# Ledger of designs, part 96: VH-VL binders against q0aze0

Target 1, 268 residues: q0aze0
Amino acid sequence: MKIILVNNRFKENTEKKAQEIAGQLSALNVEVIIDNGLDEPYAGTVDFIMVLGGDGTMLRAARRYGQRAIPVLGVNMGTVGFLSNIEINELAEYLPLILREEYSLEARMMLEVAVFQQQSLLTRVFCLNELLLRSNSPRMLSFALEISGQKLEPYRGDGLIVSTTTGSTAYSLSAGGPIADPQLDAFIVTPVASHIINKRPLVVSPEREISLHLLEEREAIIGIDGQIKMDFGAENRVLIKRAPHPLLMVNLKAKPFFTSIDRSLQRQ

## First folded at step 4 (VH-VL)

Design f7 (framework fv_bermekimab)
Fold by ESMFold2-Fast, scan of step 4:
Structure f7 (fold): chain C 268 residues (1-268), chain A 124 residues (1-124), chain B 107 residues (1-107)
Amino acid sequence: as target 1 above (268 residues)
Amino acid sequence: QVQLVESGGGVVQPGRSLRLSCTASGFTFSSYGVHWVRQAPGKGLEWVAAISYDGSNKYYAESVKGRFTISRDNSKNILFLQMDSLRLEDTAVYYCARDIYYTSSGYRPYFDYWGQGTLVTFSS
Amino acid sequence: DIQMTQSPSSVSASVGDRVTITCRASQGISSWLAWYQQKPGKAPKLLIYAASSLQSGVPSRFSGSGSGSDFTLTISSLQPEDFATYYCQQANSFPLTFGGGTKVEHK
């Protein structure tokens, strides 16, 4: 068995803990590849991905490895999040189940984001939560939204979020979007501070293609999972569609989504 | 083992152009964001521009936006800064630096390795 | 832009002294701040990142603290090699900005 151990080299004691876990796995005849985010993603065949950290580390792992259809386990080492399944102090208890492949998988849809300048592809990235288009200045944006070639009335406001169902509890929620069952596949399109009174969040089929472009020259950015930021101008266009493969999240421990989100909303 | 070496600095006239290069060795260049940071003689540090590991994301300080263009060639491990419409206020030592960032909370660039710098000055 | 203000602009100290340098951000930057050391004619060297995390290879006499808008770099027992200029840098948002620098010089 070959496992990629994903950690954030610069977060507290995570590299020391990663080395410790790698030693434990090696003693059990498991080959370990450590990915601390500094090098290119491991290109070889691998059986399992273990992510040590919070939701941010899981989002990075999803962008690097999510399209390979390999089981990914989130192991929490910091603040409680939605993307981890077990705590670091529980790992020893669950490790035999991992090695015997005695776990279930939850498929989580991902976005494929392609940014163009005129007809030239500038970049193609995958993400688990969302794409955010927002103004980078106090001035509001004027922009066009097309859904599978259907042109909507122009948007005016601070921006727009195109989210997966997993991302429904991230930026989309803060902007007034609905909470979605992560077992559903759908795009959630949520306006950010729209000046057009009848603009509402949209829930659309994951088979749709969504495109965005500015109607006026403005300072704007595109954000991916809150981690990647790109300048976006009137000469740019973005195309968003369902990624070819979902992220396969390992479920070792029952995590009741609805009761967890209900408590979080109560605490706000 | 990690090394960044700047080149291309020199004496220029206002309004002209200059291209700076930074050659990287001892690490996987294509896995790091890289930045230009300048320092005017006897003054403090000023961030100028950044480019992501794959070249898709570019950032500029307002003072250079529209005049400077950052780019990279990952096959040759070289970072570039094309400087157009140069002004006296652009006089500085230009450093290239690789970033590390705290990925659990987004893009938070800190500079763990720097080049030795290349000087850009103007004729009187 | 987020403005970073360092105090003092210079400090005179002797070997063995405790030296503290402060950095104030014009807006909240959480813990997204780094400290650098620069010696004359040399490039800066990273000392502290994320407000309080010591960079590998940096002596333990250096420490950072603070969050939000107010940050401090402390040198617990100044050594001869520590006479240099120190800069803070915010990593909260673009454009990235540095403090004006604090020169630590011989008494």
Scores: ipSAE 0.000, ipTM 0.386, lowest interface PAE 18.2, mean pLDDT 85
Fold by OpenDDE, second read of step 5:
Structure f7 (fold): chain C 268 residues (1-268), chain A 124 residues (1-124), chain B 107 residues (1-107)
Amino acid sequence: as target 1 above (268 residues)
Amino acid sequence: QVQLVESGGGVVQPGRSLRLSCTASGFTFSSYGVHWVRQAPGKGLEWVAAISYDGSNKYYAESVKGRFTISRDNSKNILFLQMDSLRLEDTAVYYCARDIYYTSSGYRPYFDYWGQGTLVTFSS
Amino acid sequence: DIQMTQSPSSVSASVGDRVTITCRASQGISSWLAWYQQKPGKAPKLLIYAASSLQSGVPSRFSGSGSGSDFTLTISSLQPEDFATYYCQQANSFPLTFGGGTKVEHK
């Protein structure tokens, strides 16, 4: 068995813990690679991904490795979030199950985000939570939203979030989006400070495609999972689809999503 | 089981070249960084060189820079150390060692597996 | 380069003794330090990594402590098989460097 440990390079305690775990796994004849913020995802094959940290680390891991259809386990290291399955102090208890591959998997839909400069592809990213389009100035944006070729009335506001159901408890929630069952596949389209009072979020089928572009020459940015940022202008367009592969999240410990929402949100 | 086996050591004249090899087995060689560490007779350990898992990064001790070249053939599970312009102070047992970590912050390696070593000595 | 100063260079001890070896780095290395044991004619053996993490299979009488620049290897009760040379190694940055070694020998 070969495991990659993904930690946060900016949190030394996670790196140290990764090394400790790596040593332990090595002693059990498990091959281990540590992704401590590699410039590029580890190119080698792995059987299991263990994410050491919080939601942010999981999001990064998902973007980096989610397309490989590899089981991903979130191991929380003292943070509050929705994406970890077990606590670091529980790892020893569940390690035998991991090594025997005795765990269940939960498929989580990811986004495929493609950003274009006219007809040229600038970047394509798979992400677990959301795509954010927002103004980079105090001025509101005017932008067009198209869903499966259906053009909606122009949006005016600070921005727009297109989120997975997993991401519904992230920025979308802060913007007034609904909390979605993570077992449901759907897009959540949440306006950010819309000029239209009571502009409602949309729940959209994962089979549809979402397109965004600016209607005016304004300074805007695209944000992905709150970690990737890029400039977005009038010559750009973004296309959002369901990723071809879901993230396979390891479920070692039952976590009742709905009964834990209040607790998790309060701690954030 | 993880195994590293060095070879290529021997008696050499100063100024000459020698190529050491380390054959790995029992693990996915291409996934790990590997190192050369040497030990002069009766002396301590000295790190010599390192190479990343894919060979994209190489690191050398100042004492061997410009003279030694570390390389690897992942298809054959072999690590090499080309030693040119050899000096008497290069006399040592040369160990290859695996680190259990690959990290983006640079190697912070601990060596969990070592070979038996190969001796390089000099004749006048 | 980070210089590792190990002390003492040698220590005479008896079975059952508590043995302490120190290693000082010329600059802060956080907890990126390992300890090795080497017996004559053999390759080094990893004992401690990350300053205080015990390598699997290593007896619990071995322990490591310290952070920053000062580190300690402790053998709580020396056993006959523990007579050897011990080295510290910093894993903080290249070039990797070892301490000068400490020989634990029979009193």
Scores: ipSAE 0.017, ipTM 0.508, lowest interface PAE 8.1, mean pLDDT 91

Design f8 (framework fv_bermekimab)
Fold by ESMFold2-Fast, scan of step 4:
Structure f8 (fold): chain C 268 residues (1-268), chain A 123 residues (1-123), chain B 107 residues (1-107)
Amino acid sequence: as target 1 above (268 residues)
Amino acid sequence: QVQLVESGGGVVQPGRSLRLSCTASGFTFSSYGVHWVRQAPGKGLEWVAAISYDGSNKYYAESVKGRFTISRDNSKNILFLQMDSLRLEDTAVYYCAKELVYYGSGRYGMDVWGQGTLVTFSS
Amino acid sequence: DIQMTQSPSSVSASVGDRVTITCRASQGISSWLAWYQQKPGKAPKLLIYAASSLQSGVPSRFSGSGSGSDFTLTISSLQPEDFATYYCQQANSFPLTFGGGTKVEHK
């Protein structure tokens, strides 16, 4: 068995913990590839992906490896998050189940984002939470949204978020979007500081294609999962689809999504 | 050399207090849960208490709950057992022991043990 | 509180004998059981963890089996250094509990 161990190189002691776990796995005849973000994603075949860290580390792992249809386990190292399933001090007790493949999988849809300049493809990326179109200046954007060939009335404001249901609790929530059951597959389209007060978040079929382009020359950016930033101008177009493969998240123990989000909203 | 060394045992009067220490060397102390296990003269092993690798979780046997306090100092590689309101039935050799696996919940047993320190009563 | 019942409490054996020790939990503990060896005046030594996994450095004549509530430690061919007391320990839940011990002694 071959496992990728994804960690966050910027946290104190996180790399030491990753090395210790890698040593434990190696002693059990498991080949371990460590991904701390310094190198290109591992190109070979692997059987399992173990993510050591918070939601941010999981988002990076999903972008790098999520399209390979490989089980991904989130292991929390201190900060409570929505994408981790077990705590680091529980890893040893669940490791035999992992090695025997005695776990369930939860499929989480991902976005496929293709950015064009005229008719030329500039980049194609995948993400777990969302794409954000946002103004990069004090001036509001004027932009067009098309959903499966249907042209909506122009948007005017600071931007737009196109989110998965997993991303419903990330930037979309901050912009006034709904909280969605992450077991549902849907796009959530949430305006950012719209000048038009009747522009509401939309919940649409994951089979639809969403396209965006600017109607006026403005300084704008496209953000992916809050981690990738790209310049976006009037010559650019973005096309968003459901990614070919969902992220396969490992479920070793029950995680109460609604109870967790309810506590977060009450406590603030 | 991976080693645990207990100290602090001795003769004590019933109702008094005693603090045991266990000094770790040869491994990354802060990565492992550690336990106290005791053995009365001529009797079997009895688990007493455990503390997680970071000190956030503590567990006690019912017989010592409310009287004993487990703690650790990861900067000095020392495990402690503060024993208050001591009773004659606390007479035993006290061992400290390290969990087998990193960041564990105690499920894989204890692979390294100290030599033990004896706690007895004068009366 | 999970009770661990170990049997027999003592066994008389000769070098070369097969020795079997059993341990029964009062409730299901999956595979979360360890076996220890203790010689007089010494600290316990881990032999088996997770019911059937042999600890590094432990001779292959030792083996563990079982799951749920019934577990067995086997010594396939007893050696002179194996005369000792053996303990099982459940690690399913706190408080952790040990069996009463089995003393393997000379005939």
Scores: ipSAE 0.000, ipTM 0.418, lowest interface PAE 15.7, mean pLDDT 87

Design f9 (framework fv_bermekimab)
Fold by ESMFold2-Fast, scan of step 4:
Structure f9 (fold): chain C 268 residues (1-268), chain A 124 residues (1-124), chain B 107 residues (1-107)
Amino acid sequence: as target 1 above (268 residues)
Amino acid sequence: QVQLVESGGGVVQPGRSLRLSCTASGFTFSSYGVHWVRQAPGKGLEWVAAISYDGSNKYYAESVKGRFTISRDNSKNILFLQMDSLRLEDTAVYYCARDWYYKSSGYTPYFDYWGQGTLVTFSS
Amino acid sequence: DIQMTQSPSSVSASVGDRVTITCRASQGISSWLAWYQQKPGKAPKLLIYAASSLQSGVPSRFSGSGSGSDFTLTISSLQPEDFATYYCQQANSFPLTFGGGTKVEHK
């Protein structure tokens, strides 16, 4: 068995913890590749991906490896989050189940984001939570939203979020979007501080294609999962669709989504 | 078991027309963009044409624009390339290839599956 | 059009050798690059997509690296079945373009 161990290079002691776990796995005849974010993603074939950290580390792992249809386990290291399944202090107890492949998989949709400059593709990226289009200046954006060839009335405001159902509890929630069952596949389209009255979040089929472009030159950015930033101007267009493969998340321990989100919102 | 099988190649005379076909099986053909890629004898690969999963978008290499027409029949799982005004420089093995992306419309692809090719040559 | 320049055009190698093939794009293509293997008389086979992602079923001795305009395919320990012609392909924009190919042949 070959496992990629993804860790958060920016958290203290995570490299030492990753090495410790890699040694433990090697003692059990598991080949381990450590991805701390400093190198290119591992190009070889692997059987399993173990993510050590919080939701941010899982989002990075999903962008790097999510389209390979490999089981991904989130192991929490003390950070509050929604994307981990077990705690680090539980790993030893669950490791035999991992090695025997005695777990279930939960498929989570991902976005495929293509950014164009005129007719040329600049970049294609995948993400688990959302794409954010946002103004990078004091001026509001004026932009066009097209859903599967249907042109909507122009949007005017600070921006727009196109989210997966997994991303419904991330930035989309803060912008007034609905909480969605992550087992459903859907796009959630949430305006950011819309200046136009009655612009509401939309929940649309994941089979639809969403296109965005600016109607006037403005300083804007495209954000991916809150971790990647790209400049976006009037010569740019972004096309968003359902990614070819879902992220396959490992379930070793029952973690009810709805009670978890309810407790999180009521904690204050 | 994804399969793409090309047919329709053969020996033609300059200026004539020929229609190539590619029959797909083992996957949902209507959900994938498909391409024609050719290779002249002893030379490298040259992309020729592409058609989106629903047939709404078509792309062509400059060398074949106005002479070749790509089309598909999703009910029969068949891709076509209508080649008009054939020239000696069109001599090649023509491959059918599938987009890596599910329901690709505006994206540029990688080719995850290829047919075995069909040869187009000219008579003396 | 984006021109893909591949080097070397051929390389003579022995089983067990490390083989490196380079591909250069005439403009920035981010990570939108694939590598294919073609054996004589056969269709090409996808080895690597998105510059560095290994296609399912491809041996781990194959690896890809690079971004922007410069890309490399590496075969860490050449096997008898690896003698073939290798092509890079940019997936940044239409028209799609391939490198000229690199033939890996027996010493």
Scores: ipSAE 0.000, ipTM 0.400, lowest interface PAE 16.2, mean pLDDT 85

Design g1 (framework fv_ragifilimab)
Fold by OpenDDE, second read of step 5:
Structure g1 (fold): chain C 268 residues (1-268), chain A 123 residues (1-123), chain B 113 residues (1-113)
Amino acid sequence: as target 1 above (268 residues)
Amino acid sequence: QVQLVQSGAEVKKPGASVKVSCKGSGYTFTGYYMYWVRQAPGQGLEWIGVINPNSGGTTYNQKFKDRATMTVDKSISTAYMELSRLRSDDTAVYYCARGETIEVAGDFYFDYWGQGTLVTVSS
Amino acid sequence: DIVMTQSPDSLAVSLGERATINCKSSQSVLYSSNNKNYLTWYQQKPGQPPKLLIYWASTRESGVPDRFSGSGSGTDFTLTISSLQAEDVAVYHCQQYYSTPLTFGQGTKLEIK
């Protein structure tokens, strides 16, 4: 068995813990790779991914490794979030189950985000939470939204969020989007400070495709999971689809999403 | 051209607070991490912390975690570092420095620096 | 924390001669996955901020003269100025960015003999 430990090198406690866990796993004849964000994702084959930290670390791990269809376990380390399954102090208890592969998996839909320069693909990213288009100036954006080839009326506002149901409790929520059941596959399209008062978020089938482009020569940015930023101009297009593979989140312990949502939101 | 311009020298009493500013220009301010480093007279450099100017996310050297506060005003491309409960050994030149891009992490070295802000703490 | 130790603390070298500054880390800053050393060198002239010279232990920053070179791996690193020029008088700093907290050497003052 080969396991990747994903941590945040800027958080010393996670780094230290990763090293400790690596030692423990090695003692059990488990091959361990530590990814603390230093460099490119590990290119070799792995059997299991363990994320040590908070939601941010999970998002990074999902972007790096989610397309590989590998089980990913979130291990919370002193933070409040939605993406961890167990606490660090519980790891020892569940380690035998992990090694024996005695766990369930929860599939979480990811986004496939493709950014184009005219007809050329600039980048393709798989992400767990959301794609954000927003103005890079105090001026509102005018942009076109297309859903499965259907052209909606032009949007005017600060921006737009296309989120997974997992991401519904992230920036989309702050922008007035609905809280969605993570077990549901759907796009949530949430306007950011729309010029139209009471512009409602859209819940869109995961089978559809969403495209965005600017209708005027203004500077904007694309944000992905709040961690990646790209300049976005009139010559750019973004296409959003359901990722071909969901993130396979390990479920070792039942986590009551709806009963704990208020608590989690209050603590963030 | 990339420039980081810092606020002027400060003289503070022990126990007071100081807030140093750093204005970035010539590049996308929210596209790069901003680091803070200080240098006591005749001494080496010491890392204070880093901030994501886009998200406002921060990471501090544990040594300064309880006293340092980094913030940004994106509207004017300015980063701030506030250090509280000043003591004599906080006397140093404080630098802001541009780090890696927001898009990619891992290169924690600094290609552009502010001119530095001397903070003197004396009774 | 990774402790960075430079040697010597000060160095006097004649114009045109070779200057060598050493930097040692308390633990390896070599990342096994990519075989890169997370080590950088800065030059700091009096009254000025540090200037990036070398990163990844041996890669020169753009605009840095060829006479500057970085070498080493793991825990031992060296900054070399092949032929010292008058404008090279400065304090030189090494820094590791392998792990947090980021740490620097104490600096080496280079003067003309």
Scores: ipSAE 0.005, ipTM 0.478, lowest interface PAE 11.4, mean pLDDT 90
Fold by ESMFold2-Fast, scan of step 4:
Structure g1 (fold): chain C 268 residues (1-268), chain A 123 residues (1-123), chain B 113 residues (1-113)
Amino acid sequence: as target 1 above (268 residues)
Amino acid sequence: QVQLVQSGAEVKKPGASVKVSCKGSGYTFTGYYMYWVRQAPGQGLEWIGVINPNSGGTTYNQKFKDRATMTVDKSISTAYMELSRLRSDDTAVYYCARGETIEVAGDFYFDYWGQGTLVTVSS
Amino acid sequence: DIVMTQSPDSLAVSLGERATINCKSSQSVLYSSNNKNYLTWYQQKPGQPPKLLIYWASTRESGVPDRFSGSGSGTDFTLTISSLQAEDVAVYHCQQYYSTPLTFGQGTKLEIK
């Protein structure tokens, strides 16, 4: 069995813990590859991915490995999150189930984001939560939104979020979007501080293609999962569609989504 | 317009606690990380920690981990940094700053800063 | 921790002349996979918070005059002001974002001669 341990090099505690866990797994005849985020993703075949850290580390793992149809387990390192299934102190208890492949999988949709300059593809990125288009200056953006060839009336405001259902509790929620059951596949399109008061969040089929471009010269950026940022100008266009493969998240114990989100909202 | 507005100057005695606030406006508060940095008089900048306003998740500089507590109140777009068991060498201007995540190295650093809060610790 | 050391501590330069400030990191801040240096420069005027000037060692922040430039790679970095203006009088700080804790240099005070 070959397992990738994904950790965060910028957090010394998680790096040391990853080394300790790698030693324990090696003692059980498991081959371990450590991915601390600084090197290119491991290119070989693997059987399982274990993410040590918070939701941010999970988002990075999803971006790097989510399209490979490999089971991914989130292991929480002390902070409460939505993407972890077990706590680090529970790992020893659940390890036999992991090695025997005795767990269920939950499929989570991902976005495929393609950024163009004129006719040329600049980059293609996958993400689990959302794409954020936002102004990088005090001036409002004017931009065009097209859904499966249907051109909507121009948007004016601070930006727009195109989110997965998993991302419904991230930036989309803060901008007034709905909380969505992550078992559903849908795009959630949420305007950010729209100047047009009647612009509402849209919930659309995941089979739709969403296109965005600026209608005026402005300083803007595209943000991916809150981790990748790219300059976005009037010469740029972004195309968003459902990624070919969902992220396969490991369920070892029941973690009720709705009570978790309800408690999180109570905390402010 | 993006603005970060901090609470006013404070004078504290050694052993007391101080809680500095930072109110964000003109942007989606939960869309950006909030960093805390201090600067002692005539000295350089020193990082205290970062909080993700959306999740409440924190990362602290080890030097401050046992005394500093960062929190947010999303309903009023305000971040807080509380420093306990104050010593005279905690006298500094405390800044909040907006920036990117440290889960993965970002493209931006501190793009907007609060005006600073002077905390004086004296007997 | 990565230690950032600036030189000189203070510098006096005549208006219109070139100012050069150096920053050295105790470890490389070059990320091998993307070939980027995780190094940032800030300008701080008296009584004001720091202002972002340069990120990725050499990328100028929007709105920053083109007389400011950053250079260097790995452990040795330089901020250059090609033709000093009166408004450039400030303390300049370098920062690394390669590893936590985030660390800053001690600052370089730039004054008119």
Scores: ipSAE 0.005, ipTM 0.433, lowest interface PAE 10.6, mean pLDDT 85

Design g10 (framework fv_ragifilimab)
Fold by ESMFold2-Fast, scan of step 4:
Structure g10 (fold): chain C 268 residues (1-268), chain A 123 residues (1-123), chain B 113 residues (1-113)
Amino acid sequence: as target 1 above (268 residues)
Amino acid sequence: QVQLVQSGAEVKKPGASVKVSCKGSGYTFTGYYMYWVRQAPGQGLEWIGVINPNSGGTTYNQKFKDRATMTVDKSISTAYMELSRLRSDDTAVYYCARSEDYTVFGDLYFDYWGQGTLVTVSS
Amino acid sequence: DIVMTQSPDSLAVSLGERATINCKSSQSVLYSSNNKNYLTWYQQKPGQPPKLLIYWASTRESGVPDRFSGSGSGTDFTLTISSLQAEDVAVYHCQQYYSTPLTFGQGTKLEIK
């Protein structure tokens, strides 16, 4: 059995724990590949991915491995997040179930983001939460939104978020987007600091293709899961669609999504 | 214009604590990591730690982990570094510096630095 | 920890001549998959904070004169200042950001001959 341990090299507590867990797994005749974020994703076949850290580490793991249809388990190393399933102090209890494949899987849709310069593809990346288009200066953006070939009226504001349902509780929530049941497959299109009051979040079919481009030369960036950032100018275009495969999240214990988000909102 | 402005020089007795502030302006404060680095007289630079102003998450150099505390106040775009149980060899100029971190592959070099805060520890 | 060692500790160069400063890391700071070296160079003048000169081993920061260049890969890096000018008198520091703890070289003091 081969397991990838994903951790963050720049978070010392997580790195040390990854090394400890790798030793424990090796003692059980499990082959362990450590992905600390600095090397390219492991190219070989593996049976399971264990993510040690917070939601940020899980987002990175989803971007790197989410399209391979391999079970991914989030193990929280600190404050409970939305993407972890068990705590680190529970790992010993659940490890036999993991090794016997005695768990359920929850499929979470992902975005495929393709950025073009003219007709040339500059990059293609997958993400679990969202793409953010935002101004990188005090000036508002003017940009075009097209959904499955239908050109909408131009948007004006600080930006736009195109989110998965999993991402509904991330940046989209901060921008006024709806909370979505993560069992639903949908894109949520949420304006950022729009000064046009009639621009509401849209909930659209995951089979739609969404494209964005600037209508005026502005300093803008696109952000992916809050982790990847790139410049975006009037000569650029981004195409967003449903990724070919969902992220397969391991469910070892029940997660009460609605009560968890309700509690989080009351503290906000 | 990006600017990091630190609090003024401090003189402390051994065993005391010092808290240095660093106020960011001209950029989105929560979009950049804040690092703390010190430099003893005539010595090289030494990293203390980093804080993510958006999450409050911290990573410390093991050498300072039991004495240093980094915090932020988002409402005034200010980061703090407190060093406790001061020793004479903690005499140094303490700097804040920012970096852009959008991934572990991101830009972790320090593009802007504060002017420095001289902390002198003497009896 | 990655140990950064600079050489020489101090260097005197005549105006208009080339200055070279070396930096060696105790282990590679090259991430082979993206072909990036996680190394920076800073300039520090007396009484001032360090100023970023070069990142990713060879990329000049905006506003840094063309006479400054960085080269090297893996464990061995060089900062070159062609045609030295009076305002270049400073201490130069290399730093790795490949792994925590972040570490700096001891510094190289550059003086006019």
Scores: ipSAE 0.000, ipTM 0.410, lowest interface PAE 14.9, mean pLDDT 85

